# Ledger of designs, part 22: VH-VL binders against Vacuolar sorting protein 39 (VPS39)

Target 1, 267 residues: Vacuolar sorting protein 39 (VPS39), of Arabidopsis thaliana (Mouse-ear cress) (q8l5y0r16to282)
Amino acid sequence: PARIDAVESYGSKLFAGCYDGSLRIYSPPESSASDPSELHQETYVLEKTVAGFSKKPIVAMEVLASRELLLSLSESIAFHGLPNLETVAVITKAKGANAYSWDDRRGFLCFSRQKRVCVFKHDGGGGFVEVRDYGVPDTVKSISWCGENICLGIKKEYVILNTANGTLSEVFPSGRVAPPLVISLPSGELILGKENIGVFVDQNGKLLQTERICWSEAPTSIVIQNPYAIALLPRRVEVRLLRSPYPLIQTIVLQNIRRLVKSNNAV
Key: E = the ipSAE of ESMFold2; O = the ipSAE of OpenDDE; V2 = 0.75 times the mean of E and O plus 0.25 times the DockQ between their complexes.

## First folded at step 7 (VH-VL)

Design c6 (framework fv_zilovertamab)
Fold by ESMFold2-Fast, scan of step 7:
Structure c6 (fold): chain C 267 residues (1-267), chain A 121 residues (1-121), chain B 107 residues (1-107)
Amino acid sequence: as target 1 above (267 residues)
Amino acid sequence: QVQLQESGPGLVKPSQTLSLTCTVSGYSFTDYWIHWVRQAPGQGLEWMGSIDPSDSYTKYNQKFKDRLTISKDTSKNQVVLTMTNMDPVDTATYYCARDEWGSGLYYFDYWGHGTLVTVSS
Amino acid sequence: DIVMTQTPLSLPVTPGEPASISCRASQSISSYLAWYQQKPGQAPRLLIYDASNRATGIPPRFSGSGYGTDFTLTINNIESEDAAYYFCQQYDSYPYTFGEGTKVEIK
C-alpha cells in the first residue's frame, strides 16, 4: 500500500522509507524452510510503522554502523540514533538537498542544494558543524567524496571540487543520454558513468589504467553490493562481478522498471 | 612516446579482402580504445569503427557492418582491421587513432601516419 | 546519423586577421565536439576537444566555442603556418561523424 522509496538494512531488520514520510521496520522471516525453494516464499513482516518520521518522502537512507546512526534524506538531512530512532540532529541548511555523500572515516557529510555544495562535520559530541559552503555552476545530479575532495556530476560533466580552495577541475563529459553517475568504491576509487561504460578514476579524477565495466545499455542507477555492481537499465537489471574483467553474472528482465533502491543486502 | 603505426598492402584488387594492422607503443595497450578512420583522396574523414582492446568489444559504422571486422592481438599490441569485398570506391588513406579517455565515445588524441590503400585491377 | 555541416568550405585570410569556421550539427550534441587540423600529406592533429578545451601544445590563438548545435573555431591573429584543412567531429553518439572540412588559405 505504501510506496517505498528507500531501503536499508540494520542488523537482521529492513528499514523502508516511504513516499508518505513514514519509516517502516520489517523483521526477517521465520527460521529455515525444509525445502530451499520455500525460502523464496517467506516474506519480511512489518514490525513497526513510525508515522510522521518526515513530512516529505524519504528518498535515501544509510545506516552508519560505526556511529550507531541512521542518516535520512527527505525534507532535509536528519540523523537518528540506533536502535531506538531518537532524533540526534537535523541539518537545517540541507532543506531541499537533492544529493549527499558520507565519509565514515572522517565523519564528514557533503550535500548539494540548488547551486551550492555544503560540508558538515560530525563533532563527536552528537552534533554537526558547518565546515564550508561552495558555489558550483549548476545543479548537481550526483555527488561523492573522493578522498578529501568531492566529485560532482553536473548536468553532462564530471568535475572535482577541491575542498581546500574551492576550485573546480573538469574530469570529462558524462554523456548525453544517461544522467551522470558518481559511484564510490570501498577502495576510495570512483566509478564514473559514460553512456554504457563505467570508468574507474582515482581521488583526483585521474583515469586508472584498468578495464571498464561495459553495461549492455546506459544505466540510470548503479548500486554497489560487494562483490557485485548492480545496474538498472531501460528494461533490465544487470549484475556484474566488481572485478576485472567485470563479467555479467545475472540479468533480470523487468516489464515495468521501478527505480533501484539502496540496500545493504539483496532483497 | 605514444606512437601508432599502420601497416598493410598498398594495392588490393577488387573483391579481395583488406587486412591492415595498427601497432601501438608508449602506453598501456588495453587502457585505450582504437578507432579506424579513412579518407578518400581529396575527401573528408569517415569513421569506420572501434575496438576496446581490454575485452574486444567493437562498434562499427553500420554502412560497413557486413564487410568490416576489427580484432586485436594483445601479445603484439596490435589492432587489425579486416574488410571483405574491396571496391575501387574503398581507395583511401586508412588511419588508426586512439580514443583520448578510453571510453569509446571520445575524440582522437593520437593518430597513426596513415597508409594509402589503392583498390585497382 | 548526425550530419555535421561546416561553413565556409574555403576561407582565404590575410596574416594577422582573425578567421572563424562554423560547424552545425543536425541535432544537439551538447559539448561533444572536437576540431582537427590537417596539413597536406599529414594525419589530422587534435586542436580543440569538448567544444572549447585546447589540446596540449596548441597555441592560444586557437579557441573553440558553442553548445548544442552551433559551434565555432576561431583563429585569432592567423599565421602563415595555419594554412590547412580544419574538420569538426561529433562524439555524442555512434557513428562518429565529421564535417566536410574547411580549407584555410593564407593570401
Scores: ipSAE 0.000, ipTM 0.381, lowest interface PAE 19.4, mean pLDDT 83

Design c7 (framework fv_zilovertamab)
Fold by ESMFold2-Fast, scan of step 7:
Structure c7 (fold): chain C 267 residues (1-267), chain A 125 residues (1-125), chain B 107 residues (1-107)
Amino acid sequence: as target 1 above (267 residues)
Amino acid sequence: QVQLQESGPGLVKPSQTLSLTCTVSGYSFTDYWIHWVRQAPGQGLEWMGSIDPSDSYTRYNQKFKDRLTISKDTSKNQVVLTMTNMDPVDTATYYCARDSGEYDFGEGLYYFDYWGHGTLVTVSS
Amino acid sequence: DIVMTQTPLSLPVTPGEPASISCRASQSISSYLAWYQQKPGQAPRLLIYDASNRATGIPPRFSGSGYGTDFTLTINNIESEDAAYYFCQQYDSYPYTFGEGTKVEIK
């Protein structure tokens, strides 16, 4: 079977972004795409393979329901119209981009490539226009909007990029065991990964509280699915309540999982 | 053997600029961050800033922002601390120290495993 | 900034006795704490990192413990050569900060 690197829900269907650059569409047994309430606990079946969707692995996808667009990160960042997947826009400046963040309220996209952070805005007419281009001291490993600012995981450290003036404010070291992880909360606050802990900071990188989320091992991926924080650890997933003292709710032993993906079947 | 050695002037006049050099040997210069830490006579240790010699990325204690610059010369295995507008309160022994880049069963090691001998800088007219 | 508070600031001990030094952080630093020894006229020397891991070459009589805000350095069977200042240091957040130091004096 195909190596799947990204999964996103759309209506009753699942979109799977593959290492070979194809997009695979899966449908539930006995349910039509027009009736998502009829979903059953049965194996999804492959409906269609879109070969040549990208020349590089599809490493991330996000359904932007309010705009009827599919955002994909692969060779570059591309936007496809839903439901037909016609190409609406390709951000040519995002060629070689390794991370992105979408602000649905403002319609702002930010992404990193090499030592640059670029901001684009959805113009409402189907296109995207460049707003800003910032220099940063090293390759960005993780990125997220935090209110009007952008939080970056760079090399071994977290910094807050002020979008009005381009200044960088230092937060703390990210640790050496696991990659830096920047996780946005709906409030605009952030959870930053450091070894086996998640640290809460505000939009300016200031520590919010003394309590931390403590994972059993250093996670490689964290997804917030309120009220839960879900972390991918070696050989398992830990689900914790996003409420002090952040108790462990469930441990799931998984095989062949490469990235956690939030379901975005917006209603 | 890993060694760090500070050098520079022992006396600086108020309002002048201090320049200290840290020379390292016994390991790969670009593999470890170098930090500057000072200690006023009879007082505790104060972290000033650091540099990654592989790409010149710097980190400064905000207390010294706008006065402190840390730079490197890879050809000489040296890190240089430059601090402007010196004041008598800046009188201290200045140390350079190596940040540990080693992993130990999943632990990140952001502590100072080797230190230079220190150099006393007196700020006086 | 995270403030590190050491207790006691002065600790007289007799050879062969255990010595304990406490370090308290103003906010949780998990296990990101190191301990250093400094003898007069010398640079600090790393003793303990990540709260409880002994650095290379450090005798087993030195041990560290703690998590969150409260940490302890213990020296069992103290020797005359252990007379020195001892400092804790947090590396959870920039700027890195140190405790005031504890002077261990041999009686």
Scores: ipSAE 0.000, ipTM 0.435, lowest interface PAE 15.4, mean pLDDT 83

Design c8 (framework fv_zilovertamab; at its last look DockQ between E and O 0.01; V2 from the best seeds 0.00; counts 0 for: pae O 6.5 > 2, placed apart)
Fold by ESMFold2-Fast, scan of step 7:
Structure c8 (fold): chain C 267 residues (1-267), chain A 125 residues (1-125), chain B 107 residues (1-107)
Amino acid sequence: as target 1 above (267 residues)
Amino acid sequence: QVQLQESGPGLVKPSQTLSLTCTVSGYSFTDYWIHWVRQAPGQGLEWMGSIDPSDSYTKYNQKFKDRLTISKDTSKNQVVLTMTNMDPVDTATYYCARETSEYDWSYGLYYFDYWGHGTLVTVSS
Amino acid sequence: DIVMTQTPLSLPVTPGEPASISCRASQSISSYLAWYQQKPGQAPRLLIYDASNRATGIPPRFSGSGYGTDFTLTINNIESEDAAYYFCQQYDSYPYTFGEGTKVEIK
């Protein structure tokens, strides 16, 4: 049986990254229907399995459509050309990386490995060059670009890393029940998780509003699919409207989901 | 000068546990995956499994379910194959082999650039 | 599991003649195929990787070709030292699998 740890869309296709290291590519059926939304999960058919894509589980994937690249996190970070999946670059320094964030506008990658945060830049010639390497006080559990800064969720707190000077500023404590979650919004603003609450902050970690998203339980994963916020809770998924008062739209009861992943602007 | 050398018993009784050691030299031990491949007398090659010596992550051929364990000893630059409940059909020459690497061996699967000399293991009463 | 089938299993050749060995995969493996030579009492030695790239130190008389499911190892102007078993191996997916082997004998 296949365990899927990461899912990402590419055009009309769906990519699934598996625990066994394989990449599965799904295609929609030959469609005469104009509305594929109702058919997504049940009608996609397996087109191809790239069984030897990685030796280790594929933890995360992201399609970088503007660059025609697939970014994947296994034990390291790799970039593969689309649509053929030829290897373009492997970030050797990212071996053992546990979290990453991509800034598509600037072409910047940041990732965390143990107690280090590293920044690489796409050089425009197909390669990646190291920009900076920062020390941090503890293992990073969640990471995201926030403008030119980087927001980190570490053991018991959220901090903003200033990339120009390497200084760290505390935002607030992350709570005890669930791991810290840093969620980037298209505006450059962030949603930070604390217990069962999502808090809105700006790129410097300052509170933007008093209103918060309240989940029924502490989520372990959150994905933004505007206008929805989708959270993975124990044994269920909650879909909430991303508009005050953030009402519950749907609850899906499922028992074997490990992680939620973002999807692109696919069809 | 890259070298791989297998060592272990030449004779094992049925139901006993086999332990073979692969000692490597001439390169950075943690930078390359090591595989075990066996060859029964007069037969072809059969892949058994592999290990990443940097973190002990392993891959096994499902045929050997629960009988095979591959481990490492970084202080000695050694990979160890342990296989329980040996049977006469397990009689074979056992090789360790190094998987080549470009820069990050976690992506893609590769071929074997260096092999040990092999060690013959006979399983009989 | 991917099954690798080699033909012929035995190939007698005269020195100076060309020899060719075929390897077929039960499903597409792109170009993820290697060829190994094994002389009696010795470990296998890498000859060809990625279907057509010759390994370091391997004489130019050895060449490989193919893509997908059909692959060929060619030895031009065969020499007596080429008497050996030849194995193909796929590394498209786990578990790694090998062909049955072809015994090349010099007449």
Scores: ipSAE 0.437, ipTM 0.751, lowest interface PAE 2.9, mean pLDDT 87
Fold by OpenDDE, look of step 8:
Structure c8 (fold): chain C 267 residues (1-267), chain A 125 residues (1-125), chain B 107 residues (1-107)
Amino acid sequence: as target 1 above (267 residues)
Amino acid sequence: QVQLQESGPGLVKPSQTLSLTCTVSGYSFTDYWIHWVRQAPGQGLEWMGSIDPSDSYTKYNQKFKDRLTISKDTSKNQVVLTMTNMDPVDTATYYCARETSEYDWSYGLYYFDYWGHGTLVTVSS
Amino acid sequence: DIVMTQTPLSLPVTPGEPASISCRASQSISSYLAWYQQKPGQAPRLLIYDASNRATGIPPRFSGSGYGTDFTLTINNIESEDAAYYFCQQYDSYPYTFGEGTKVEIK
């Protein structure tokens, strides 16, 4: 079986992007559960494999529900119609892109390639139009929309890219223990990772509070499922309340976990 | 074949302005960053600055910030280094180098994959 | 600025023997280190990138190792054509900095 490198949820289904370029679709078993508040353990089954979904390994995926599109990051950034998964657009300029962020409200895509940040806008007709192209001084490791601006985790620091004038403002160094990690919060705020610490900033990169989220180890990824922040650590998942003082709620010891994805109040 | 070639005056008088040109060939000019590096006689290499030819975005060594300008001429596939107020201490071989654009899925790191032969610039009265 | 220190500065080697050059960074640069070869009158040539990856077209006798602050370039079974200057470069942080260079001479 091919290695799974990306996971995304679409309705009740799970999409798995594989190293061999295939997309595997998993479905839950038919359940007669009448109470949505009741917790159920479900075993997902492989429903379909789409071979040749991508020529290169699928690195990331995101369902754009408002537009009925699936975004895939591989050799480039591609958009696929849901549920049929036909390719509707490929961002040629995104060849070699390593990170992206989608603004669902405005229909904007930003992505990083080399020392460049590009912005595309969905035209509403299945196409995308380039609107901005910025140079940045170093390799982008993480990227996220923050209002109309873009927060960048460059090699060893966080910066805010002003989309109006292309200027960069430094937020703070990311440290050397782990790659930069930028996490968007539903509130519009961001969590910026520094070693095993998460720092809260606003859309302008201003520190919001002195309290920080402290993980047992530096997380490789964080998923926000209000009211919880769920962090993937090397050998476990840590769940913390996304409220000061951000106490530890649960530790789940899991081996060989590579991806976290949120879906329908589940992770 | 990728080639970079530096050109300019081999002799500059003190307080004058140095202008060097890096001519590139063998690839798409706007796709790669170009860097300038110099080496004084008997000393190590020193990074001066860089430019993205696609939009003329520049990065400078702070040491040279006040007197160094890097620009490009797309029509000629050239990057130009301009440095003002030259001093004998600026005597060096000047190189231009290309930064690779090879994507690294793990780190996305970049390094110099091609260098010019260099041009010696002597600052003397 | 990150200071890169190479040792030795001169290295005489007999053909067929191995040669090792050390590069030390004043602070951790992870694996953001490259090695270059430069012969007189020629452009520098990339040998190793990211500390241990051999560049395209570089013979297997060239290898790099290290992480953090200490790095090593090794030339196994050195050949006469390997006589050159070798230097390391960090690209962890701006400004990029280089070692002093090592002159490898064939005995």
Scores: ipSAE 0.019, ipTM 0.568, lowest interface PAE 6.5, mean pLDDT 89
Fold by ESMFold2, look of step 8:
Structure c8 (fold): chain C 267 residues (1-267), chain A 125 residues (1-125), chain B 107 residues (1-107)
Amino acid sequence: as target 1 above (267 residues)
Amino acid sequence: QVQLQESGPGLVKPSQTLSLTCTVSGYSFTDYWIHWVRQAPGQGLEWMGSIDPSDSYTKYNQKFKDRLTISKDTSKNQVVLTMTNMDPVDTATYYCARETSEYDWSYGLYYFDYWGHGTLVTVSS
Amino acid sequence: DIVMTQTPLSLPVTPGEPASISCRASQSISSYLAWYQQKPGQAPRLLIYDASNRATGIPPRFSGSGYGTDFTLTINNIESEDAAYYFCQQYDSYPYTFGEGTKVEIK
């Protein structure tokens, strides 16, 4: 069986992006409705495997609902039409990209590749146009839109890239051991990881509040599914409420999950 | 002019390791995936595996994955097939082929626009 | 694995007349099918890609059609040089698989 590294939902279907490059599509069982008082949780049924979706691992996916597109990160960044999965665009300049951020409101994509950050804009017809290309001093480890600017985790610190002129403004150092982790909130603010602590900052990188969200260990990934923050830790998943004082709601012990994926129906 | 040429031994004894070389010319070596396909006498073609020469990423037919290694040598414009523990059933003509890529498509699979002439490998005694 | 079933396996033809070769996939491969020609001692030659598109330099007498599971290579106005092996290949999913081949020979 293929290792699953990315999960996303579209309508009633689940899409699983696999390490072998295959895309697996799961549907609800074709069964009659059951009485609500005798609920049986039906397992999703594998509908189809697209064994040649990508030649290389699919490590991230995102449904762009406003545009009926599936965004995926493998060796490059590609967009496929939904529901038929026809190829719409492959961002050739994104070959070797390690991280991206999508701004759905504006139709902007940014990604990092080696020591570059690139910005593309969706033109409304399934095409993408390069808007900006910036040099940065080192490999970007985490990236997220920050208003119209971009917050980057580079080396052991956070910086904000001004998209108008390409300058970098320092925010503060990240942790000594854990790599930088930038997470956007639905409100437009950011959570910046500092070891096991999540620090809340505004779009300018200024401290938004003194309260912090504290995980048991430094997370490798955090997914925001309002009203929850879901963090992947070395041996477990922690779920905390995104409301002060950010109480721990649930702990899930896991052995093989490597990434958290925001989904309309999957969590 | 794009050319692919297989080379290697024509005879291998059972249990030995086969090493075949595909030498390419007429294009940028790292821009295209190279595949190995074989055809046993009187039988159809069988895909064995492939390599992206830009980073050595490989894909193998599960049938061969425990015996087959595909590698490259960029300085010589070569892709190398190594298959261990050869058996008489592995007697076949071995071809290398280039997967077309007018665009840099890591997504989807494509067809082969250029093939080598093949090299016969016999496994016996 | 997607099984490609090719018929006929042997096809005697008369120059000047049309001929057809069928290729059937065990599951839908959309239009992801190629046709190749191979003569003894020569490298295979790409004829048709994406089921119906002629490769560069291929004469118009070669045409392809089909979608899903059933595909056809048609050779109109057969010429003596068209005697060869012809095989289909699917590239919808790993592993790549090929039809058994059709030997086209002049009567």
Scores: ipSAE 0.330, ipTM 0.704, lowest interface PAE 4.1, mean pLDDT 85
ESMFold2 (binder alone), look of step 8: mean pLDDT 90; pTM 0.914

Design c9 (from zi12 with heavy chain S59R Y100L Y102E Y104S S108Y L110P; framework fv_zilovertamab)
Fold by ESMFold2-Fast, scan of step 7:
Structure c9 (fold): chain C 267 residues (1-267), chain A 126 residues (1-126), chain B 107 residues (1-107)
Amino acid sequence: as target 1 above (267 residues)
Amino acid sequence: QVQLQESGPGLVKPSQTLSLTCTVSGYSFTDYWIHWVRQAPGQGLEWMGSIDPSDSYTRYNQKFKDRLTISKDTSKNQVVLTMTNMDPVDTATYYCARDLTESSDWGYGPYYFDYWGHGTLVTVSS
Amino acid sequence: DIVMTQTPLSLPVTPGEPASISCRASQSISSYLAWYQQKPGQAPRLLIYDASNRATGIPPRFSGSGYGTDFTLTINNIESEDAAYYFCQQYDSYPYTFGEGTKVEIK
């Protein structure tokens, strides 16, 4: 099979972003009512391959259902209209971007490229307008909106970028065992990764509670699918409840999985 | 054109300190990790350690304990391997190698080596 | 440390014949495995990464497969220029470790 780097749900369909730059669309099978005991197989069927959807691997995708748009990160950040996938906008300044975050309520996009963080807004007419451009001291590895501020995970530390004045405030060092991970919660609060621990902080980087999520090993990716926190650890996925004491619910053995992705249309 | 080139002494006496340099060209020096790998004559490859040239963050194989230090000189686009108390069993060809960076990688992904230096033979004997 | 065991250590093959090299990890490494080719007097060259992905410029006769502890490098329709040592490498856990190497010799 083709290497899939990003997945996203759209209605009943599954979108898969591939390393070769193609977008593959899968549909659920149509069920038969003849005999339930004879139909034990459930599988998604490849409906369509959009070859040439992007020139580079599709590394992330997000369905923006309220706006009927598909956001994709590949060579740059692009927006396609749903359901037809016509190109609506390409953020040329995002060429070579390595991380992004979308604020659906305000219609704000932020992304990092090398040592810069750029903010764009959806203008309501299908286009995007640059708002601000900030210098940062190192390459950003993880990024998320936190209210009106932006939290950045850079190689050595977590910082809060104040978007009004461009000031960076240190939160704490990111640790050295695993990459920095910035995970936003619907409340605007954050979970920050440090070794095998998930730490809760507010929009200004202040510690919210003493209790932490303790993973069995340092995760390389964390996805929140309320009420669960799902972490990619070496050789397995660990699913925990987002309620103290954050108990382990499930462990899943994986094949060829490098990163977890979250769908806004989760089942 | 991406190039990595090792240089240093071909002969080292037992108990002395080895210093090797890896000079890189053809790409942005601070964008890729550099690893050191050695190979004893007629034997397999052994990973020694690595450095991120953007901030000097290092990873070492614990087998070398306190003997191994990897550092950088950004003004020269060089990574330096220093190893103390050399022993005849340290006789090997020493390679520097570049960590493959892919546009699909969002952070500290798995490491494998896309470009290697030509290697430099270091013989440890009196 | 994760120990990587290659079999066979020596593999004489006739041109046009397929060749297979096995690599076994002492514990599961998922798909975090690369294969390298090394000709005498030369540095290693990346062939395969993530167990099955071919590196840029590598001919399609080279392929990799496997997951967990058992991995295979296959060279279909072997050519005389393929005479070399072949090494597997795991990058699941520190320290990174290599197999002993397999010497492919053309008869």
Scores: ipSAE 0.000, ipTM 0.391, lowest interface PAE 16.6, mean pLDDT 83

Design d12 (framework fv_zilovertamab)
Fold by ESMFold2-Fast, scan of step 7:
Structure d12 (fold): chain C 267 residues (1-267), chain A 122 residues (1-122), chain B 107 residues (1-107)
Amino acid sequence: as target 1 above (267 residues)
Amino acid sequence: QVQLQESGPGLVKPSQTLSLTCTVSGYSFTDYWIHWVRQAPGQGLEWMGSIDPSDSYTSYNQKFKDRLTISKDTSKNQVVLTMTNMDPVDTATYYCARGLYYDEGYYPFDYWGHGTLVTVSS
Amino acid sequence: DIVMTQTPLSLPVTPGEPASISCRASQSISSYLAWYQQKPGQAPRLLIYDASNRATGIPPRFSGSGYGTDFTLTINNIESEDAAYYFCQQYDSYPYTFGEGTKVEIK
């Protein structure tokens, strides 16, 4: 089997971004309800392989359903028309970008490349226009829109970047065990990773509540699929309910999994 | 088949400038970062710096920043390491290596050149 | 800088035995760890990356494990051709750093 680094849902199908740069499209298994226990043994069927989709590993993908676009992060950030997957735009300045965040309401893209954070706006006609380019003190490991601001996880701390004036405000240290993780909620609030806990903050980095999500081990990736928080831990995935006391719903033991991707109405 | 080959002088006098060339073949030159790693006789490996050949973006180990420059020549599929003010402690085998891209800033090295020994003495 | 400490530095083994090499980081590097094999007079060869992923062409007797600060390279059923130096490398933060190396010797 091909190594899959990114998975995204599109309608009833799954898109898998592979280390070899190919995109693989999977169709759902037979929807028979005859025996629910047998559904655990069913697999998605490979429908199509797009061999030349990217020259580099596809490390992240996101379906932008309201715009009929697929965003891919590989060598750079590229946008592909759905359903045909034709390349409609490539953000040249995003070459070597390691993280991004999309604001669907405003049509704003932000991404990080080394020690820079860049903001682009979708012009509504398939193109993207640069809005701003900010300097930051260190390599950005995680990034997310938080209202009109941008929250950054750099190696040793979380900061809020004020997009109006370019100032950085420190939130708290990210801990030593796992890389920093910035996860946006639909409300504009954030979950920030610290060791094995998830901390809730508002768009200005202020603590919202004392209750925490407690993972069994420090996660390297967290994806929100309301009502669930899905975390990638060493050799396993934990699924927790996004409601106090944040109980563990499911544990999935997997070999060599690296990335988690949010599902668009596939659950 | 992927190949990387270092070339340059085997002997450099103290205070001279070292210039080493890494020539690559068997893959698209601009698709992978190139790193320089050195190894003193009987010692471990030391990362020096890297370049993205698609745009010449460089990263340097701060230990070498003031005397190390890495550049590229896309027409020749070459990356060049230049290091000024060589000292006997810089005696080492110098390797170029291809970065296995996974995430920006997260590169293990999947293919290495054969290495070239540079001796710094008078 | 992140310091990588390997133990043991010298490991004599008999063919057919399993061999294990440990690597400890001075701070958490998540899974951003690679293992390399280097035979005398040769360049290093990538064995394992992301702590446990075997590189292309590497025999299944080589395996890696670990997360955070503690990592292990295991060579199950060691062969005479496995006599070499083995190095761990973190690529979580700049500058990238390597362990001191472990010399595996066949008895």
Scores: ipSAE 0.000, ipTM 0.391, lowest interface PAE 17.4, mean pLDDT 83

